# Ledger of designs, part 2: VHH binders against PI-PLC X domain-containing protein At5g67130

Target 1, 376 residues: PI-PLC X domain-containing protein At5g67130, of Arabidopsis thaliana (Mouse-ear cress) (q93xx5)
Amino acid sequence: CSNGNCQLLDSCSSATDCVSGLYCGDCPAVGRSKPVCTRGQATSPTSIINGLPFNKYTWLMTHNAFSNANAPLLPGVERITFYNQEDTITNQLQNGVRGLMLDMYDFNNDIWLCHSLRGQCFNFTAFQPAINILREVEAFLSQNPTEIVTIIIEDYVHRPKGLSTLFANAGLDKYWFPVSKMPRKGEDWPTVTDMVQENHRLLVFTSVAAKEDEEGVAYQWRYMVENESGDPGVKRGSCPNRKESQPLNSKSSSLFLMNYFPTYPVEKDACKEHSAPLAEMVGTCLKSGGNRMPNFLAVNFYMRSDGGGVFEILDRMNGPVLCGCETLSACQPGAAYGSCKNVTVQTRTPSMDSTAGSNSGGSYSGSVQFSRSLAS

## First folded at step 12 (VHH; from u05 with G32S S33N T55Y)

Design v01
Fold by OpenDDE, look of step 12:
Structure v01 (fold): chain B 376 residues (1-376), chain A 123 residues (1-123)
Amino acid sequence: as target 1 above (376 residues)
Amino acid sequence: QLQLQESGPGLVKPSETLSLTCTVSGGSISSSNYYWGWIRQPPGKGLEWIGHIYYSGETKYYPSLENRVTISVDTSKNQFSLKLSSVTAADTAVYYCARELPDRRWDYPFDYRGQGTLVTVSS
C-alpha cells in the first residue's frame, strides 16, 4: 500500500504511506527487515473518559525530552552526550506526550537544558536555553486549552528564584498548578475538569526540596513515587523504587512515575523495548505499587516501536482504570464502568480503529520517519 | 584531579582489531566505587556505550558488541584497555574512556572522561 492508505503494521516506504496518526518505521531489533506503519500518536484519555481525578490517568512522558538527536548544535561546539529523543518538544506534545523530563542547569548566565555530568553544564553537553522549550510548552497550552502538561525538573539551577523567574518569563504562570492545592497525604488530585476550568494545567516538579517554599515549585518526592531509572528500572520481574522515592506502594503520595529506559540509550533497541517487554514491566510495576497504575510512563525514543508501541501500552494502562476495559479504545464515553465495545486490539492486525482523538497529530522528525531518508 | 587519557592508533584497517588504552591519573583504578568504561561517538551521532570493567576484572558489554569487545584492566599500571575486533567503517568514532558512577547519581552515567581519540577504520 501507499499514498496514505497503509494501516497499522502494513508495509510502507515512507510516513506518507501510512494513514493519519501512523508513521513508517522499522524494527531490526526484532528481526524485521522491512518498515511498517506504526502508531505515532497517543489517544487522549480525557477525550474518552473525562472528569476523573488527575491521578487516575496515565500519560506519556519523555525522558530527557530535550535531548533530541536532531537538535541543532551550538556554533563551533561538538556535542558529546547521549541522546534520548528524536523529536521536537512541539511534536512530542502534538503526538500526545504530556510529561517532560528536563535537566536544567545554570549555564552562560542563563538556565539551559543540558544532558550533563557532575551537576554542571558544559559547552559539549548544552542544548539550548530552557526558556525556548518552555515557550513551546506555553504555545501548546495556549493552543490546546483542555490539555495538562507535567514537567519534572532534574534541577541543577542555583541562582536565586531561578525557576520561578524562568517560568514566569516563559508566560507559564497563568497555567501554574499551585503547590497549595496539591495533595500531600495520598489524596486524589483535583479532577481534570476542575483543573482545566481553573486553568491549572501545568504541573512542575523539582528535585530540590527548598524550592517548594522558596519558589513555589513542588518538590517531586512529596507528591509521587518513582521506580529506579536506567537498567534497574527495566529489569524483568523487578520494579524497585528510586532511592529518593518512597516505596512504590506508599500511600503518602498519589502520583506514580514509571521509568522505562535503560541506563544507556540505544535508538536501535527502542523499538523492541517498547513492545512486549514494556507491557510486562507495567504489570510488574503495577504489582510493586500495590496495584497502583503509573500516572506517567517515561521512555526514550517514544516513536520507536514494532507496531503499537508506547501508545498501545498507554491505552492498556488507561482502559482498566478509566472504564474497566482492557484498553482505552474499548471504552465507551458515557457508558457504565465495565461496558466495553468489541475492539480487535490485535497488536498484529492492521485494523486498529485508531480513534485517533481529534487532536491534530504532530509530525515526527525522528529516524523512524523514512520519508526524510528518501528526500536526502 | 582525576584524569583519563586515551592512547592508541588512530587508523585501523577493516577486519583488524582496534586497540586502545586508558591511563588514569589523579586517582586509583582499584577503587571499589567505580566502573571504568568505554564509550564512543560516531560522526554526527550521539554517544554509544561499549562496556565497562570493574577493578576486579568483572566486565559488562553492550550486547551487540559483546562478541567483538574485550575490556581489560591493569591495576599495576592504573590502566584499562579496549579491544574491538573485526572492525568496519561503522566502528569509526571518537573513543572515550570514562569513569562510571556506581549509583548513577547523574543523568550522565560518567563523571569523568578522557579527551577522546579518533579512530578511523579505513583501508
Scores: ipSAE 0.885, ipTM 0.950, lowest interface PAE 0.4, mean pLDDT 91
Fold by ESMFold2, fold request of step 15:
Structure v01 (fold): chain B 376 residues (1-376), chain A 123 residues (1-123)
Amino acid sequence: as target 1 above (376 residues)
Amino acid sequence: QLQLQESGPGLVKPSETLSLTCTVSGGSISSSNYYWGWIRQPPGKGLEWIGHIYYSGETKYYPSLENRVTISVDTSKNQFSLKLSSVTAADTAVYYCARELPDRRWDYPFDYRGQGTLVTVSS
């Protein structure tokens, strides 16, 4: 097959061989060294089942969303750091990412996105002024009036009113979800339709508690539980809560952020990690959270997989919660909960209820062929 | 100020062993507060973490490399070393030695890094 005719899991030479919305990649770590078409886009859960409280949905989130391995180098500076993603914020949003983790610093008389040591940004770990990324978010929200975006800030901005001024200058204050409307006691959030009607379509959280009162930016761990990031967060059979978070099974807050990425990112491992291991970890974290499905799934290299990847896993996270079906694609809009259509599911991942040891192994990931966009 | 300097051959033939030494000056390698790490940057890509060693000899390696990697320390020479066996063209990179903080929350946990040395794997 070729010229946009290749289906999911068909052999391919480039992304343009694949049906729109698919990517062409390999995964030697799971025994596939020949490239096949893999999913490159999320199915929007609100396009299938709308009108529920925000905390019933699961959204794809990109860790260090700004850390783009394929961005051109800036003149005069050689960046020397790890990368976490492979495309622009605009492309991430177009592919269905709805959560962005951003690390913000005072740097160069501005607020920049950086990797850091001890909260200090360096010229060789700096990416760009934060406002550039926030303008991409503004453009997306303007062009897509029913979409909701969440930003999680690891916050090292010390200038007074730094965050609130930054978001206002990016034109994002008109989409701002006010802190006063955020549930604090485990209640349901407003419905996604209510949030859209009020144009409260941007949720912003900071790691600094004082910013809530000072600038109106919600303190993250007042509103969500979160598992540990890095190597502890990808250890099979374990989903420990982050130190700043209440225990995962605490019902004192309504949202659950699940991290799934190792301490040191390696592109070669991502396709394996976003397949059977991720599905197993979702099951582990679901149980650790008191049978609460995570609302955000945060990953590196979100497009890498052996087939359906994070996108298929998101469908299987949303289906049971939103419509009582095994996967989102089986949901029937307007039908009773649990009334599901038959769907052919093609996956190499085990059931998400499987928290016992893996029945398949893998020690590393392979490479993928990069394309600019899979949208036509 | 602490300084780290890589040394070793810049050209290695396929299937042979890549061998590098990091010399630490301006401070002691025998510190209980730090790990001593090797990282590399393949052409056109970001950093990859290879592994680290504690001054008493305990090591941790990235799992996909662990069957080919040995990191060792010689406290009497204030040096630590990397050996990477059975190299291929995929091991071509700029190799850095670095002092690594044990606090795992930082995206770039190296407070001192060598200048780097290019190692090319070529027939």
Scores: ipSAE 0.659, ipTM 0.873, lowest interface PAE 1.5, mean pLDDT 87
Fold by ESMFold2, fold request of step 15:
Structure v01 (fold): chain B 376 residues (1-376), chain A 123 residues (1-123)
Amino acid sequence: as target 1 above (376 residues)
Amino acid sequence: QLQLQESGPGLVKPSETLSLTCTVSGGSISSSNYYWGWIRQPPGKGLEWIGHIYYSGETKYYPSLENRVTISVDTSKNQFSLKLSSVTAADTAVYYCARELPDRRWDYPFDYRGQGTLVTVSS
């Protein structure tokens, strides 16, 4: 096949061979050195089933979203830290990422994004001033008026009013979802339609409880349960809660953040991680959460897979909850819950527009890029 | 106070074994509160964690490297070592030894790191 007609898992020589929304990638970690078409973009769940409470949807989240393997170096500085992603925040959002995990530090008389140690940033662990990333988020929200973004901050900022000032300076206060509207007793959140109508389209959480009263930034674990990150979070058959979190089956909060990434990232192994093991872990975490589907799936190297990847898994997480079907692509907009269309797994490509901006029809326009494998 | 220094050959031929030693000074390797780790940075890439050793000899390795990696400790010399077998060009990197904190919350959990040594795998 060729000329944009290659389907998922068909052999390819370049991304232009593949239908829209697919990229031509390999996975040496599973012994596959010949490229095939793989998914690189999400299907927007609200473009298929709109109008439900926010806590009914599952969104793709990028762990350490700023820790980009392709980020330019600071002048005269060798960066010596682990990377978790391969593209810009803008491209992540354009590919359908809707959750960003960011680590914020006091550094260089500013607030910086760093991938670092003990609440201290160094030149060799620093990426950039946090406001730069937040301006990318503002640009996305202004161009995409029906989209909702969540930011989760690992917070090492000690300057007074540091976070609230930072977000206001980035122009994000006009999208701010107020803490006063966040359910605290396991109730449904406002519908995504209500959130859009009120322009409450940015949710921001901090790891520091005092910031809620001091700055109006929600304390993360008051509103969500979260499983352990790192190696404990990828151990087959186990989905333990993070120690800051209540037990996963506690219904005192409405949201569930699922982490799935090893303690130490290795980009060449991510394609293997984002296949059957991830799907199995979703099942384990669903049971551990008392039959509650996670609302966020947080991963490293989100574009890497040996086929459908995190994107296919997200479709399978959203389908049952949003429309009562096995996968999101089987949902019929406007039909009764449980009325599903006939689809075939792994041969169906999401609808794509390829144009950035007003993608109310559910297509994303980001680019798909993998780092070259070192396994050959 | 604490210093770590890597030593070993900078050039290794394909299929041979890469061997490095880390000498710890200004502190004891026999601390119960730390792991002693090896990390590497391939050209133009981020860090990769290879593994660590506890002073009693207990090891943990990154799974995809596990069959090629041996880390050992000699507490009498205040040293720990890395052996990586069957090397290829993909193993070319700057190799660092480091004291690793056991707390998983840190993105860069090394409070002391050597200056690094470049190891090139070439035919």
Scores: ipSAE 0.644, ipTM 0.865, lowest interface PAE 1.6, mean pLDDT 87

Design v01
Fold by OpenDDE, fold request of step 15:
Structure v01 (fold): chain B 376 residues (1-376), chain A 123 residues (1-123)
Amino acid sequence: as target 1 above (376 residues)
Amino acid sequence: QLQLQESGPGLVKPSETLSLTCTVSGGSISSSNYYWGWIRQPPGKGLEWIGHIYYSGETKYYPSLENRVTISVDTSKNQFSLKLSSVTAADTAVYYCARELPDRRWDYPFDYRGQGTLVTVSS
């Protein structure tokens, strides 16, 4: 196959060989030296099953969303840090990412995104002013009126009213989900329909508890449970809660963030990790959470996989909860819970092509491409 | 103040062994509850973790490099060393020694780092 006709897992030589929504990628980490068409976009769960509480859905989240391997360098400065992504924020969102982890620091008399240590940003760990990325988020929310974005801030900002001012300057106040409406005792969140109608489509959480009262930015661990980050969170057969979080099976909060990224990011390993190991860990965390499905799945290098990748895993997270099926692709809109259609193992990524059957769900408009060589 | 300094040859031939030493001053390797690690940055790429050693001699390596990497510690000299065997052009990088925090939940767990030394693999 060639010229846009190659399906999922078909051999390919270039991205243009694969059908829309797929990318031509290899995965040497699993012994596959030849490239095949792999998924590059999520399926919108709300396009299949709409009108449920926000905490019933699972969303893709990018760890250190800003730490892009292709991000511009500061003039005259070499960046000496780890990279976690290879796409712009805009392209991440356009491919179906709905959660962003951002590390914000005071730097150069402003608030910057830095991949650094313990609240100290350096020129060699700095990426860009935070407002630039927030403006990308604003543009996305403006252009996509039914989408909901969640931002989790690792917060090292000390300037008074720093976050509230920053978000206001970025024009994001009009989308703000207010703290006063957030459930505190494990209750359901508003429906996604209601959130969209009220234009409460931006959820922002901070790691600094005092800022909830001071700036109206929700303290993260009041509203969600979270497993360990880094190596402890990717240990097979183990899904421990983060020390700042309540136990994963706690009923005190209704959101569940699942971290699945190692301490040290490795781009070449991502395609392997985002396959069977991640699927297995979802099962482990589900069990640890008392049969609670994570609402956010946070990963590095989100498009790298050996086939379906994180996108297939997301579908398999959403299917059971939203419609009672093994995968979101088997859901039938308007049908009774548990009424599932037969799906092929090679589920086509949603295409922008109008010819996609009514059950293909909504498609995303992002580009399916890797910024760096898969062999690098 | 704790300081780390890399030393070793800047040029290594293919198939040979890259050898670097990190000298620690302003603090003792044996008195710390930290790991002592090696990281590298290939040209135009991000940092890569190679491995680390505890003062007791316990080591951990990046799995893909495990068969080629040896990290050792000499507490009497307050030094730790890296050996990377069978080098290729892909091993060309700036190499850094660093003190690594014991809590590996941090996605940048290095509180002290050397200035780095460029090692080029070339014939």
Scores: ipSAE 0.887, ipTM 0.953, lowest interface PAE 0.5, mean pLDDT 92
Fold by OpenDDE, fold request of step 15:
Structure v01 (fold): chain B 376 residues (1-376), chain A 123 residues (1-123)
Amino acid sequence: as target 1 above (376 residues)
Amino acid sequence: QLQLQESGPGLVKPSETLSLTCTVSGGSISSSNYYWGWIRQPPGKGLEWIGHIYYSGETKYYPSLENRVTISVDTSKNQFSLKLSSVTAADTAVYYCARELPDRRWDYPFDYRGQGTLVTVSS
């Protein structure tokens, strides 16, 4: 198939071959020799089941959202750090990402996004001023009046009122979910409907507790539990809480952030990890959380998959909670809880046996072809 | 001041073994609670973690490279080395030796790093 007619798991050669919402991607890690059309967009859970508390939904989050392999280099500086993503913030949001992890540092008399160490940004770890990304978020929120975005800040900003000033300058104050309205004792959040109505559509959390009172930026671990990041968080059969977090089964907070990314990002493995292993870990974390479904799923290289990817996993996370079905795709809008439609899970086991005929087809480097962000 | 310096051939043939040595000066490998690691950056790409070694000889490797990678330490020479077997064009990169922080909470856990050495795999 070609010319926009290729369906999920069909062979493709370019992004333009796949139907809308699908991307042409490779996954050599699972033994696939050719790229296929893979899912590239999330289904909005609120478009299916609306009107529930915010903490009932599961949202896709990008770890180090700004650490884009395709991000422009600083003039005259070589960037020597790890990348966690391959897509722009704008594209991430357009594809259904609703959580962004951002590492903010004081750098060059401004606040920058850096993938760095010990709270210090370096020229070789720097990406861009944080305000640029926040303006992308503002543009998205402006263009999408029903969407809610969550930002989690790994906060290394020391300048007084640095964050509040930054967000104000980015024009994000008008969307700000106020700390005063956040639940503190594990009660439900406002409904997504109410949040949208009040235009409280931006949730911002910081890792610095003092800034809640000083700047009105919510302390992250007051309002959510979180599993360990890095290798401990992806260890099969284990879902330990982060040190800064309460136990995952704690009822003191109503949000649950699930980290699923290794300590060192590995682009090549992401397509494999975002399938069965991730699904398994969701089950593990669900149990560890006392049968609480994570509200945020944080991953690297979110577009890489062997088919359904993180998007399918999200559907499987949302379905049981929102409508009582195994997957969001089985939910029926307006139907009673537990009323599920028959969804033919096309388990097409890719028949591994296709003999790699020697045709010298162009070295598909296995990178997901992202639609070029229209450089404004 | 701690300094790390990579040394080894800049050209390796396919299927051969890439060998690099890191010489540490200004501090002792054996007196450190740090890991001593190897990372690489392919042209136009981000960093890749290869593995690290503790002064005791304990090693950890990236799983996909585990069968091809050997990291060793010589405390008497204050050096540690990398061997990567069965190299292909995909192994072409700037290779860095680095001191790795024991605290793994950092996205870039290398407080000291060598200048890097380009290793090209070419027939």
Scores: ipSAE 0.900, ipTM 0.959, lowest interface PAE 0.5, mean pLDDT 92
Fold by ESMFold2, look of step 12:
Structure v01 (fold): chain B 376 residues (1-376), chain A 123 residues (1-123)
Amino acid sequence: as target 1 above (376 residues)
Amino acid sequence: QLQLQESGPGLVKPSETLSLTCTVSGGSISSSNYYWGWIRQPPGKGLEWIGHIYYSGETKYYPSLENRVTISVDTSKNQFSLKLSSVTAADTAVYYCARELPDRRWDYPFDYRGQGTLVTVSS
């Protein structure tokens, strides 16, 4: 196949061989000798099933979303730190990412995004002023009036009113989901349609409890449970909670953040990790959460997989909760819960059986791109 | 005060073994609170973690490199070493030795790092 007609898992030789929403990706880690058309975009769950509480949906989240080779270099400074992603914030959002993990520091008389240690940013660990990234988010929200974005901040900002001033300067205060409307006792969140109608389309959480009262930025672990990140969070058969989180099966909060990424990011292994191992871990974390499906799935290198990747897994996380079906592509808009299209078991065939159905209107607009290593 | 310095050949032929030594000065490698690690940065990419060693000899390696990597420690010389066998052009990078904090919560867990040494794999 060629000329944009290659389907999921078809062999390919260039980026333009694959149908829209796919890219030509390789995964040597699984022993595959040739690249295949690989899924690079999400299906929007709200385009299929709308009107449910926010805490019924699962959204793709990028760990250290800012940490990639596209960030500008400081003059005369070589950046020496780990990268976690391969494309810009704008491209992540266009491909269906709806959660961003950002690490914010006081640095250079401003607030910067850094991938660093001990709450200190250095010139060799710095990426860019946080406001640049937040302006990308503002542009996305402005141009996409029905979309909701969540930001999780690892917060090392000490200047008074630093976060609230930063977000106001980025023009994001008009989208702000107020803390006063966040459920505190495990209740359902407002519906997605209500959140859109109120223009409450940006959720922002901080790791610093005092910022909730001081600046109106929600303290993360009051509203969500979260599993351990890093190597403990990818250990097969185990999904332990973070120390800041209540036990995953606690019903005192309504949201569940699932992390799945190793301590040290490794792009060449990510394609294998985001395939069968991730699907298995979703099952483990679902059980550890008391049969509560995670609402955020946070990964490194979100586009890398051996075929359907995080996007197929997201569909299988959303289908059961939103419509009572095995996968999102089997959901029928307007039908009763559990009334599913006849979709053959997802085989990851070249024809994309599960993703090309009659309710496929959930594809996102965005370009597929990778770091310079793939372009070379 | 603490200093780490990489040493070894800057040019290695394909299929041969890359060999580097890190000399620690201004402090002792025999510390119960730290690991001693090797990291590298290929051109135009972010850091890659290769592995680390505890002063008593216990090692951990990045899994896909495990069959090609040996990290050793010589406490009497206050040194630790990297051997990477069967190298290819893909192993061309700036190699750093570093003191690694055992607390895994940090994004960049190295509080001291050498200046780095470029190793080119070329025939």
Scores: ipSAE 0.722, ipTM 0.899, lowest interface PAE 1.0, mean pLDDT 88

